# VH-VL binders against q9umr5: the designs that were tried, part 30

Target 1, 268 residues: q9umr5
Amino acid sequence: SYKPVIVVHGLFDSSYSFRHLLEYINETHPGTVVTVLDLFDGRESLRPLWEQVQGFREAVVPIMAKAPQGVHLICYSQGGLVCRALLSVMDDHNVDSFISLSSPQMGQYGDTDYLKWLFPTSMRSNLYRICYSPWGQEFSICNYWHDPHHDDLYLNASSFLALINGERDHPNATVWRKNFLRVGHLVLIGGPDDGVITPWQSSFFGFYDANETVLEMEEQLVYLRDSFGLKTLLARGAIVRCPMAGISHTAWHSNRTLYETCIEPWLS

## First folded at step 1 (VH-VL)

Design k15 (framework fv_dargistotug)
Fold by ESMFold2-Fast, scan of step 1:
Structure k15 (fold): chain C 268 residues (1-268), chain A 122 residues (1-122), chain B 106 residues (1-106)
Amino acid sequence: as target 1 above (268 residues)
Amino acid sequence: QVQLVQSGSELKKPGASVKVSCKASGYTFTSYGMNWVRQAPGQGLEWMGWINTYTGKPTYAQGFTGRFVFSLDTSVSTAYLQISSLKAEDTAVYYCARDFSYGPWEYYFDLWGQGTLVTVSS
Amino acid sequence: DIQLTQSPSFLSASVGDRVTITCRASQGISNYLAWYQQKPGKAPKLLIYAASTLQSGVPSRFSGSGSGTEFTLTISSLQPEDFATYYCQQLYSYPTFGGGTKVEIK
């Protein structure tokens, strides 16, 4: 029998976005219990990420308790950051595969339609003024805004991403690292044609330096310091990288070839 | 039962030292930060700092360095506050308090010890 | 340090009264504010966190509101067990507490 699958959606999203994903899982792994969490849908996805983590935690506890053999997580876009925090704050999670589907794991620094809708006069170079304020940190998108030209402000003001990445100290950092390291597989999916996640390599823990040159995961301080366990997971053989070209941001959960290549192998 | 139990009241002379204990039970000790909060007679609450229960690293608020030392013994789930060179102005009830750990530096104190009165007089 | 000013410092009220306590921060603290109740000789008890979220087990007559620099704790219908001192606390930076508001029987 197959382990249950829990799906966490992204920004301005809902469970309806995953109808094709559920069809694919049913075809290849019939009988799999798939729960798509209908929390923080639509505009509620703008609520602070720590608030979302608490709500999703309450929803996943009974699912994990009923599956002693373990569960799989499929976490899309912003949802991948929620799942990262869940794995860190839950001292009893039994997640086997954590499948991160085009999530900005090192943050976002790009002009997107989502940002223009919220902040119509903003440019990515100016958004730090809003996002690194107390008011801005009440919006989920600002919780993972990572301006490479104002790294000092990011480190000091980010209420979420800098903490879960171990870029700023936190009392629970060591416990969070231990919890995260219990994951069986970290499956990272993303690609150059996403069009929303900027840089797209953020889905693979790569990010801009101060000159906007992309440095890959192994060159990041969070990896080199093993702040939350990436270096340990890579050494253990637990990190899977699955980049794919030709897929736009809203198509990751509805492309059959992507599913068969990057997701299906990890749904034991 | 989830609780924090502190040591009993102390009466000390100026210049002496005191060590207050705070024993945790009913939860995983190392999953929550431990904070110290002081309340002088008839006054309000004053945060002194906290200790990371997993690493043992203390952080002191402004005004609580030098004479104040936070430590712990994880084998018995106990945190300690030591005050050296006691002064009359140190007379206060000292509380240990667990911080709520879900969130960015969430110093919401959801569980408190009963308090330890330290009186410094000649 | 971020300073919190509570008003009033003291109020007299009767059972059944609606009680309002305010807390003002010296700078913007978003919703990083908590409210505590302390009875004589006892440790403080957390009532509200994140400015408006009621702690589990706390009666619904307690509510919190506000953001930025102005915050309010409201007790909709004061009960005998509510006579206590109330403190606000910020956690936007290292924690600081307001001076307290003592609620006494009229």
Scores: ipSAE 0.000, ipTM 0.390, lowest interface PAE 16.8, mean pLDDT 88

Design k16 (framework fv_dargistotug)
Fold by ESMFold2-Fast, scan of step 1:
Structure k16 (fold): chain C 268 residues (1-268), chain A 122 residues (1-122), chain B 106 residues (1-106)
Amino acid sequence: as target 1 above (268 residues)
Amino acid sequence: QVQLVQSGSELKKPGASVKVSCKASGYTFTSYGMNWVRQAPGQGLEWMGWINTYTGKPTYAQGFTGRFVFSLDTSVSTAYLQISSLKAEDTAVYYCARTGWLEYSPYAFDIWGQGTLVTVSS
Amino acid sequence: DIQLTQSPSFLSASVGDRVTITCRASQGISNYLAWYQQKPGKAPKLLIYAASTLQSGVPSRFSGSGSGTEFTLTISSLQPEDFATYYCQQLYSYPTFGGGTKVEIK
């Protein structure tokens, strides 16, 4: 039968957002056990990402233990970063496909309605002052704020993204890399019409340089140094890139064509 | 208009517990962090930690873990400081103070409660 | 943690005097430094944030300067209501306060 699927939601989100995704999976892979994790819903999604990683870890352990053939992860938006860290901190994960739905894997540098709600007068050029403070790092969105004009502050202050990307040293980096490399497939999904993830290429490990020119994954130091295994995974043929135009940020989990093209093939 | 009002003074015996309240008014409670600051008699100001009013997550300064608990009730815009197993050295005025999040807002404590004197003596 | 050292701990001054208080940080804190005034039996009042930005409603005789590790609070012409204890605070990392400077009538 089909491997179980674990779903991790995004910022200000909940399990309810995935009702269409569950319908699609049931239609194409009937009998699949799908668990959408009801943790850190709504405003609690702003809690620090390391706290979320711990909570989600506790929830996925029994699911993985009951599935010796492996499991699949589908992780949406901010949830993709949670799943990145889960795969690194778990010595015993048995994840086959890690499907990242429009997640800011290299970080975020752009306005969102959520940022304007939390920081009404802040422009993206000014948000580094708040995000790279201790209070800012207590909010999940600041854990992956990546200001390309203040990369020194990002490297020193980011309590989460700089560490899981291997951009700053951490005592556990070697073990995290080894654990992450156990994944069968890294399926990256995103597109230019997302409207929230900025730059949208962050979903594919691309990001702005100091001039706000997007450099793709293969030009990133993280990739070139193979800091957590991207170069190794690409060499194995384990990275799948599935860009699709015409899909807004809140529609990745409810578009049938996207599901059939980018998700369905990786749900064994 | 914008104000923080704290509960009244407390006189406690060693080993007892105390719960200090801090009620906010005149602003959106969940848009500002809430800090706790202690001042022992004749001494300076000491930051104890803060609670994120939006997420409910408390963060404690070194030395204020274990016996000290920050909590909140967003339905009544109130933050709480609970101290268990009170010791004589806990005698102090305890202040709540809000933290702004904006660049032009103070990266500072712009609104303070009036303070709550907690006296621990036998 | 970041330590803040205020000097002097105490000063005596007369109405109309120019008063200067210094705050030194144990490491660089950019401009994440605030100044507070506290009168006996009262809560502290914010005077200056971001090292040099005057809080709304605070008299223009108060000014702040400095960045990195050395900061100064200046009162250009001391008034009777300015006799109080003044504290600096860093917010570059988790907050810490200086030891305070008591400004007394000469």
Scores: ipSAE 0.065, ipTM 0.636, lowest interface PAE 6.6, mean pLDDT 90
Fold by OpenDDE, second read of step 2:
Structure k16 (fold): chain C 268 residues (1-268), chain A 122 residues (1-122), chain B 106 residues (1-106)
Amino acid sequence: as target 1 above (268 residues)
Amino acid sequence: QVQLVQSGSELKKPGASVKVSCKASGYTFTSYGMNWVRQAPGQGLEWMGWINTYTGKPTYAQGFTGRFVFSLDTSVSTAYLQISSLKAEDTAVYYCARTGWLEYSPYAFDIWGQGTLVTVSS
Amino acid sequence: DIQLTQSPSFLSASVGDRVTITCRASQGISNYLAWYQQKPGKAPKLLIYAASTLQSGVPSRFSGSGSGTEFTLTISSLQPEDFATYYCQQLYSYPTFGGGTKVEIK
């Protein structure tokens, strides 16, 4: 039998967004138990990510307990960060494949529709004034806002991304690294035509330097310092990078070709 | 043991300069912001500003610009407060304090130095 | 800057008393408030953060409550070692402290 699949949605999403993915999984892997978690849907996805992590943890624990052979995680967009944090705080998770589906794993720094919705009068260049304030960190989007021009504020004000990245030390950093390294495979999916994740390389732990030049994963301090185990995972062959062009952000979970190429191989 | 140890008391004349040190131990120095807090005799606590120990960038509170300089020596996990052109009103106990972080909570100053008395007198 | 007003400035109490200190903010600060205890000649000690979360090692007789603009620190049963000055601090913006409340022996 196939291992159970747990799906975590993104910003402003719900389980309904994954109806095609469910169809594909059922077609290609009949009998797979797929659970799309309907937590923090819609506007509730704006709640602090740590709160979301706690909620999702409560939901996945029973599923994992019933699957001694392990489970697969498919985590979309913002959900990818939730899942990474989830795997960091869980010392007993049994995740085989963690599929990060177009997630801003290294943060977000771009003007997007959702950003304009939340902050109609703010450009990305000024968002640091809001996001790196204590009250700004009450919003999920700000929890992974990564302004390359205000590194001091990011490192000393980010209450989520900087912590799970191990960029700022905390009492559980060593344990979180150990926990995250329990994952069998980290499957990173994204592409240049995403249009939302900015830069799109963030889905592969790439990101802007101070000159907004995109650096790859291997050039990032979190990799070089192996602060949360990224270097270790790569060394053991546990990281899979699956870039794909021609896919918009809202289509990653619905594209059949993407599924067959980047998702299906890791659902066995 | 996590602790901050500050330099000893200082007695200075008006117009002189003083440099107070704050040495951190028991934790990764560059992973936590360092704050400076002033307390005049018999008065309350006053936040002077903070310095990012990773980048070295200081931020000064209103009223603490110009004569006050935050600096670091990361090789010895030490933060410094320098006050130039000292005035009598600068007489106070100066504290360094670490910004503490927890996943589900706002930050606070969880670790404090023992304080350094700076007395400015003619 | 956000102003914090503590009341009372001075409080006389006896061992065993229930003590309540109030901190009011000039604007809404959600739960971004901390409480500190300071004894003469010593550095402040963090008691409570996030308005109501007890710092590790702090006795359970201490508690914090409130949100928005009004906050309270409560000592359920005052102990001899609790005679000190208490400060509230907001962390909603650049940190500011209340004026302090000195708890003295009656």
Scores: ipSAE 0.009, ipTM 0.528, lowest interface PAE 8.1, mean pLDDT 91

Design k17 (framework fv_dargistotug)
Fold by ESMFold2-Fast, scan of step 1:
Structure k17 (fold): chain C 268 residues (1-268), chain A 122 residues (1-122), chain B 106 residues (1-106)
Amino acid sequence: as target 1 above (268 residues)
Amino acid sequence: QVQLVQSGSELKKPGASVKVSCKASGYTFTSYGMNWVRQAPGQGLEWMGWINTYTGKPTYAQGFTGRFVFSLDTSVSTAYLQISSLKAEDTAVYYCARSPDFGYSWGYFQHWGQGTLVTVSS
Amino acid sequence: DIQLTQSPSFLSASVGDRVTITCRASQGISNYLAWYQQKPGKAPKLLIYAASTLQSGVPSRFSGSGSGTEFTLTISSLQPEDFATYYCQQLYSYPTFGGGTKVEIK
């Protein structure tokens, strides 16, 4: 009766983080088949995002094939970027709701514990020197590092985010846009108390300008140019924005009120 | 191979303090959290909390706030448990145990230290 | 905290016997339960996680079953080296352990 749900975890995460989410889904939508993909767990989440996209693609194909009525995706943190790319590279996906849990959709520009694990003495102002190199682009976190003070380097060096956002040209951009537009609903979730995703509005396709002033989605060139379909989706009524205060980064998948307000309504 | 080697047994008087060490080898120390588990003589296992080995931030279970302090020295891949103002009821074997995932503070524990017996008696 | 109740607290058995240990949770924990073996003077050893998944290197005579609030650990044909204390542990929230079951020689 309910469409199957596929869950994609975040940076340094695994399927065990979603036990509360699974309980909530079982309570409100009993009988739902939920598959939490146990790929690129822990330190393997640092592998280049295109490598992760290929691995997750291989895992989701048989699940989608067995569910002709469609599937839902719930994608947490870095996992939301993996799901963005999956929807673009798959010309046969049948995703109804793509639920993005506090994912840095326009990128990350903030000091975090995970970033400092890789680069202990670096500050956010200096990471562009490492991330925008061929070596740095072999790490997932550098694939979505978006320094607003070095936008020229981001556009030239980003091997993942600038391409999937259509900020840099790619031969497949037209096909990727067509594929992404097949999604039924894009449900964006995030909030000011996340503490990791910086700026938190990145979860809603907002981001810093060169003065570190946040510009919302509708002011972004990727939206205005409709580079991968955001403007078309919004006009279609397919984008849902669900901000919630009081939730820290590791709590999005384990907060019952968040689930009932932002996730439950989209799990048909 | 992954190894966790703890410091030797301690005999302390009530009111004293003790510092137990847990030295890790065979993996990147800062990639996995470290948990502390206590076992009083003849009793069961009790989870005390964990420390994020990269950030140094500890999290304590209910009942282990105040007198108990988790710390680390990443330069020597060692985690520490300090207990101040020792009481007779603190007599126990203290184990360190590695988290299965860096971003997940609890879980099943595949790798354990050998344990450190702390005896508090007058 | 989630409370785990193990039964029995002790049992006596002979080599070759089938032994069953139960663990009951105070609330639903899905399949987020692990089993450990502890011998005197030694650290616990992980046997089973996710209620029924055998840890690599653990003999196939050990098996786990259950979901929700009721779980069992079974040793199909008890061996001399299996005389030990067994603990269940939940990983649904902050870790808690059952009280333990001591398996003794009859």
Scores: ipSAE 0.007, ipTM 0.423, lowest interface PAE 14.6, mean pLDDT 88

Design k18 (framework fv_dargistotug)
Fold by ESMFold2-Fast, scan of step 1:
Structure k18 (fold): chain C 268 residues (1-268), chain A 127 residues (1-127), chain B 106 residues (1-106)
Amino acid sequence: as target 1 above (268 residues)
Amino acid sequence: QVQLVQSGSELKKPGASVKVSCKASGYTFTSYGMNWVRQAPGQGLEWMGWINTYTGKPTYAQGFTGRFVFSLDTSVSTAYLQISSLKAEDTAVYYCARDTSGYSPLFLGSRYYFDYWGQGTLVTVSS
Amino acid sequence: DIQLTQSPSFLSASVGDRVTITCRASQGISNYLAWYQQKPGKAPKLLIYAASTLQSGVPSRFSGSGSGTEFTLTISSLQPEDFATYYCQQLYSYPTFGGGTKVEIK
């Protein structure tokens, strides 16, 4: 009776990280069919995001086809960007709730442990030299690297985030917007104690300006221009914001209070 | 079937203006960008810029600002190129061309080519 | 502005010959390179995109290779209808075209 749930993991992650989430869903919505996609696990999560989008698309098509009443997506961290693109490129998706768990929706600009593992000698201020090259754009983290001090390079070099956010024009923009707008609910989850997503407001479509002052979603050009439908979704009452303090980046999928407050209400 | 059909040749005097049209059919006009490419007699291809068919916003290559204006009429799926204050050096064939990245798994999110071209409009500027 | 240097500018070959045209970019452009064929009095026609992907309907005797800064268009067995000028184009930045290679069949 409950709609199936599809889970998409994040950077350096796998389906195993979601065992607590599955336990919570089974307790509150017994009988729900949950599919945690085990594609692009571990180091394969570094593959270009468009490659990941294609692989996940092939995996979700048969699941969506078997669920005429719709499905829910729960997408964690980098996985939230994969799901953003899936909703735009699929002309036939039937997603009801898209639940984004601490995903850098406007990009990432921070010296986190994930970044140091890949580029140990690089500071965040210098990463634009690597990421905004064709070689750098072959790595997922660089696909959503958003240096607020080199916005011109981000706009011209980003092969993924700038395009799905409508920050740079693309031939497919109109179709991507139409497809994305078919989503029932966009549930945004994140918080100040995440420690990885920088700025944490990126999970809510806020981001740094050139002075590293955070501007919220409603002040972003992508919202004001309605580039991929955020303004339309907000006007429709389809955007849900669920910030929660005290949760670190690796705990969003294993905190019971977070689940009950932010996720459970959107699993029909 | 995708087609781009351009207006006929023009013979103009220096200082005049010309407006070239490019009518699209066989696809959703606002889903693909429209580019303008110039080819002077006996010369190669030169990209002039493009226009976003959804927003109407033009982007011009260096050297094509000021006298050159890209515009649209989405109700008739037509793009326009206007050249003001014509000079002899503007004598060329002007092409419109659709850009595409397609929805293929290899090219999502990237512009890779101009897949369909108009037949070209010869603009001759002579006294 | 990325410059594309195309060589040779002109070549004359017989039917059945293998023809090679080279395109060199002033900086790395990954595989954001397309090849076009233009016959006299006609608009260019897309042959190859993403450096090596053959456009639907284009004869298999055409092939492309290369990445970064060096690219090649090859016609394995030249036919009479291949009389044309060939252009490379980069789309890594604002599009630019090579100078063209005119192929004459003797």
Scores: ipSAE 0.000, ipTM 0.388, lowest interface PAE 16.6, mean pLDDT 87

Design k2 (framework fv_dargistotug)
Fold by ESMFold2-Fast, scan of step 1:
Structure k2 (fold): chain C 268 residues (1-268), chain A 123 residues (1-123), chain B 106 residues (1-106)
Amino acid sequence: as target 1 above (268 residues)
Amino acid sequence: QVQLVQSGSELKKPGASVKVSCKASGYTFTSYGMNWVRQAPGQGLEWMGWINTYTGKPTYAQGFTGRFVFSLDTSVSTAYLQISSLKAEDTAVYYCARGEYDFWSGRYYMDVWGQGTLVTVSS
Amino acid sequence: DIQLTQSPSFLSASVGDRVTITCRASQGISNYLAWYQQKPGKAPKLLIYAASTLQSGVPSRFSGSGSGTEFTLTISSLQPEDFATYYCQQLYSYPTFGGGTKVEIK
């Protein structure tokens, strides 16, 4: 009787990261059909995000078709951006709750071990030279690299995030907005101790201005222009914000208190 | 006491089928992948593929598609390897091995192994 | 597939000897390499993963080194229970094993 749950993992991640999450769901909502998508695992998570969106789309279509009462999405880290695009490109999605676990919804601008593995000699201040090249845009992490000091390059070169956020024009923008607005609830989760997502407020559609001062969602042009429906969703009461301190990036899917507070209430 | 216990040896004729079992205990079955590795008499180790124990999705190495099928019964924490249309060259010891997930590579190194099942195919 | 070449294929050694086994990959595999020990009639046992990380419970006389295409397993002071066949395995793509190195009593 509970709606099925579809789980989408993050960068350098796989279905096995969600073992604790699945235990929690089984305890509180026994009988829930949970599908953890086993696509783009490990280094395959570096493939361009539009390629990942296509693959995940093909995987979710039959699951959604079999659940006429709706499904829930739980999308972790980079996976939250995949889910953002899925909700926009799918004319027929029936998602009730979209639960975003510490995902860089407005982008990433921080030095992390993930970036050091790929680009050992690069710092966040000079990564724009690589990420905003055609070669760099073939890597998922560069698809949501958002350097606040080079907004002109971000807007012109981002093949994914700038388009899905409506920061650069696209012919499909009106359809993407219409599709996204069918979501029942947008549940945003994140926190100051994440250590990877920078700024952590990106998980709540906040981001740096040119002085690296964080502006919250309601101050973003994306929100003010209602580019893909955030202002409409907030007015409808459909956006839930659930910040929690003390949780590191790899622990969002394995903390019981986080689950009970931020996730459990949205699984019908 | 983490262990994998495999079914007993099999002697089969060419063209027959065999189903090898691998029963896990001492850990949560669905928290680790299950690899299958074979070793022909006097030869080295050959990776056949793995199965995601949570999703049930198998991945086969090249050369092990078609006649080889990986499956699970999570209710009894058991993985299965089925080989159809047996040939003499299928004679080998077949091992199941628990896959410890390597976060960065998305691949599985094998930290716990079953004792092996000898499958002999002879006329 | 990525090919792994082990050398030597066999070696004879005495208790107390320092033994080194080399594994060479046909292309760069970073540090995605594991080492296994197999005794006659037994299943393999994981010794080392990530090229140099010792598996829990494995004696400290075992060590691994290398990255990219050249890797080495070292046994600093060979014990009677160490006479076995050793295999390297790469995890960079779909797993492949080296041909094995048999360590025999001299």
Scores: ipSAE 0.021, ipTM 0.605, lowest interface PAE 7.4, mean pLDDT 91

Design k3 (framework fv_dargistotug)
Fold by ESMFold2-Fast, scan of step 1:
Structure k3 (fold): chain C 268 residues (1-268), chain A 122 residues (1-122), chain B 106 residues (1-106)
Amino acid sequence: as target 1 above (268 residues)
Amino acid sequence: QVQLVQSGSELKKPGASVKVSCKASGYTFTSYGMNWVRQAPGQGLEWMGWINTYTGKPTYAQGFTGRFVFSLDTSVSTAYLQISSLKAEDTAVYYCARSDYSSGWFPYFDYWGQGTLVTVSS
Amino acid sequence: DIQLTQSPSFLSASVGDRVTITCRASQGISNYLAWYQQKPGKAPKLLIYAASTLQSGVPSRFSGSGSGTEFTLTISSLQPEDFATYYCQQLYSYPTFGGGTKVEIK
């Protein structure tokens, strides 16, 4: 028998978006119990990420308790950040594979349709004025807004991403690192044609420096300092990178080739 | 310098109401949560709940719903605790205490008000 | 609610003594534990958070240790200003405090 799979959706999303993913899993791993969490759907996905983490935590506890051999997480877009925090705050999680589908793990800095819908008169260069205010931090998208030209504001104002990445000190950092390191595999998926996640390398823990030059994971201070365990995970062979070109942001959960190449091998 | 300054002591009769204030200074009021902690005479500390200073949303610990109301006036950086239908067992020192939102869901209390003694007697 | 049991509830000590206070949680709380000092008639002050991290400005003679269900606060060489009541607090769920340990001069 196969380990249960828990799916966490993204910004302005719902459980319905994963119907193709469920079909693929059923075809290749028949009998797998897949739970797509229908919390924080649609506009509720704009709630602060710590609030979402608490709600998803309450939902995953009974699922993990029923699966002593472990579970797999598939977390899409913003949902990948929720799952990052879940793995850190739960001192009893039994996650084997954490599969991150095009999630902005180092943050977002780009003019996208989602951002234009929410802040139609804003450009990426001036969004820091909104996001790094107390009002802005009440919106999930601002919790992972990472302006490389205002890194001091990001470090001071980010109530979520800077903390879970260990970029700003937090009293729980040591415990969060210990908990995160219990994960069996960290499977990172993303690609250059996503069109939403900017830079797309954020899905692989790469990000812009102050000149907007992308530095990959191994050049990030959070990796070099091993702030939450990336260096340790990489050293033990637990990080899998699966980039794929030709896939737009809303297609990561509905592309058969992507599923067969990047997801299927990790669903023991 | 961070300071939390509370209103003065209150002497009330059973059935009355009281409103305790906690005025913050030295930091951005809406960037930190405000907690309320009670200490009955000669007893230990008891967490009553907290209020999100930006949204105004209160969260009450079990046992502190109904008669207890947390509120804010952000224009003057002040949090309030109102207790209605006072009973003798409400006699206690009431503290406000700041929690860091950056601590996520499990904040520690880094700065405290000096306390407000509320005495309920007939 | 998570229950915290402190021991001893009271101790007498002299300046220069090593003082140890324990706090036991009714369930695992990882390192989500803080220690506070309260002097008579005063508000509590944060000493230690995350079980072992010293708050800025707190003297190095204070230290915390432990994880899970068993925690310890140690004062390596008691000073006159350290006579107070000490409380542990868990932050794993809705905050709860231990019953307190009163440290009095011998």
Scores: ipSAE 0.006, ipTM 0.417, lowest interface PAE 14.1, mean pLDDT 88

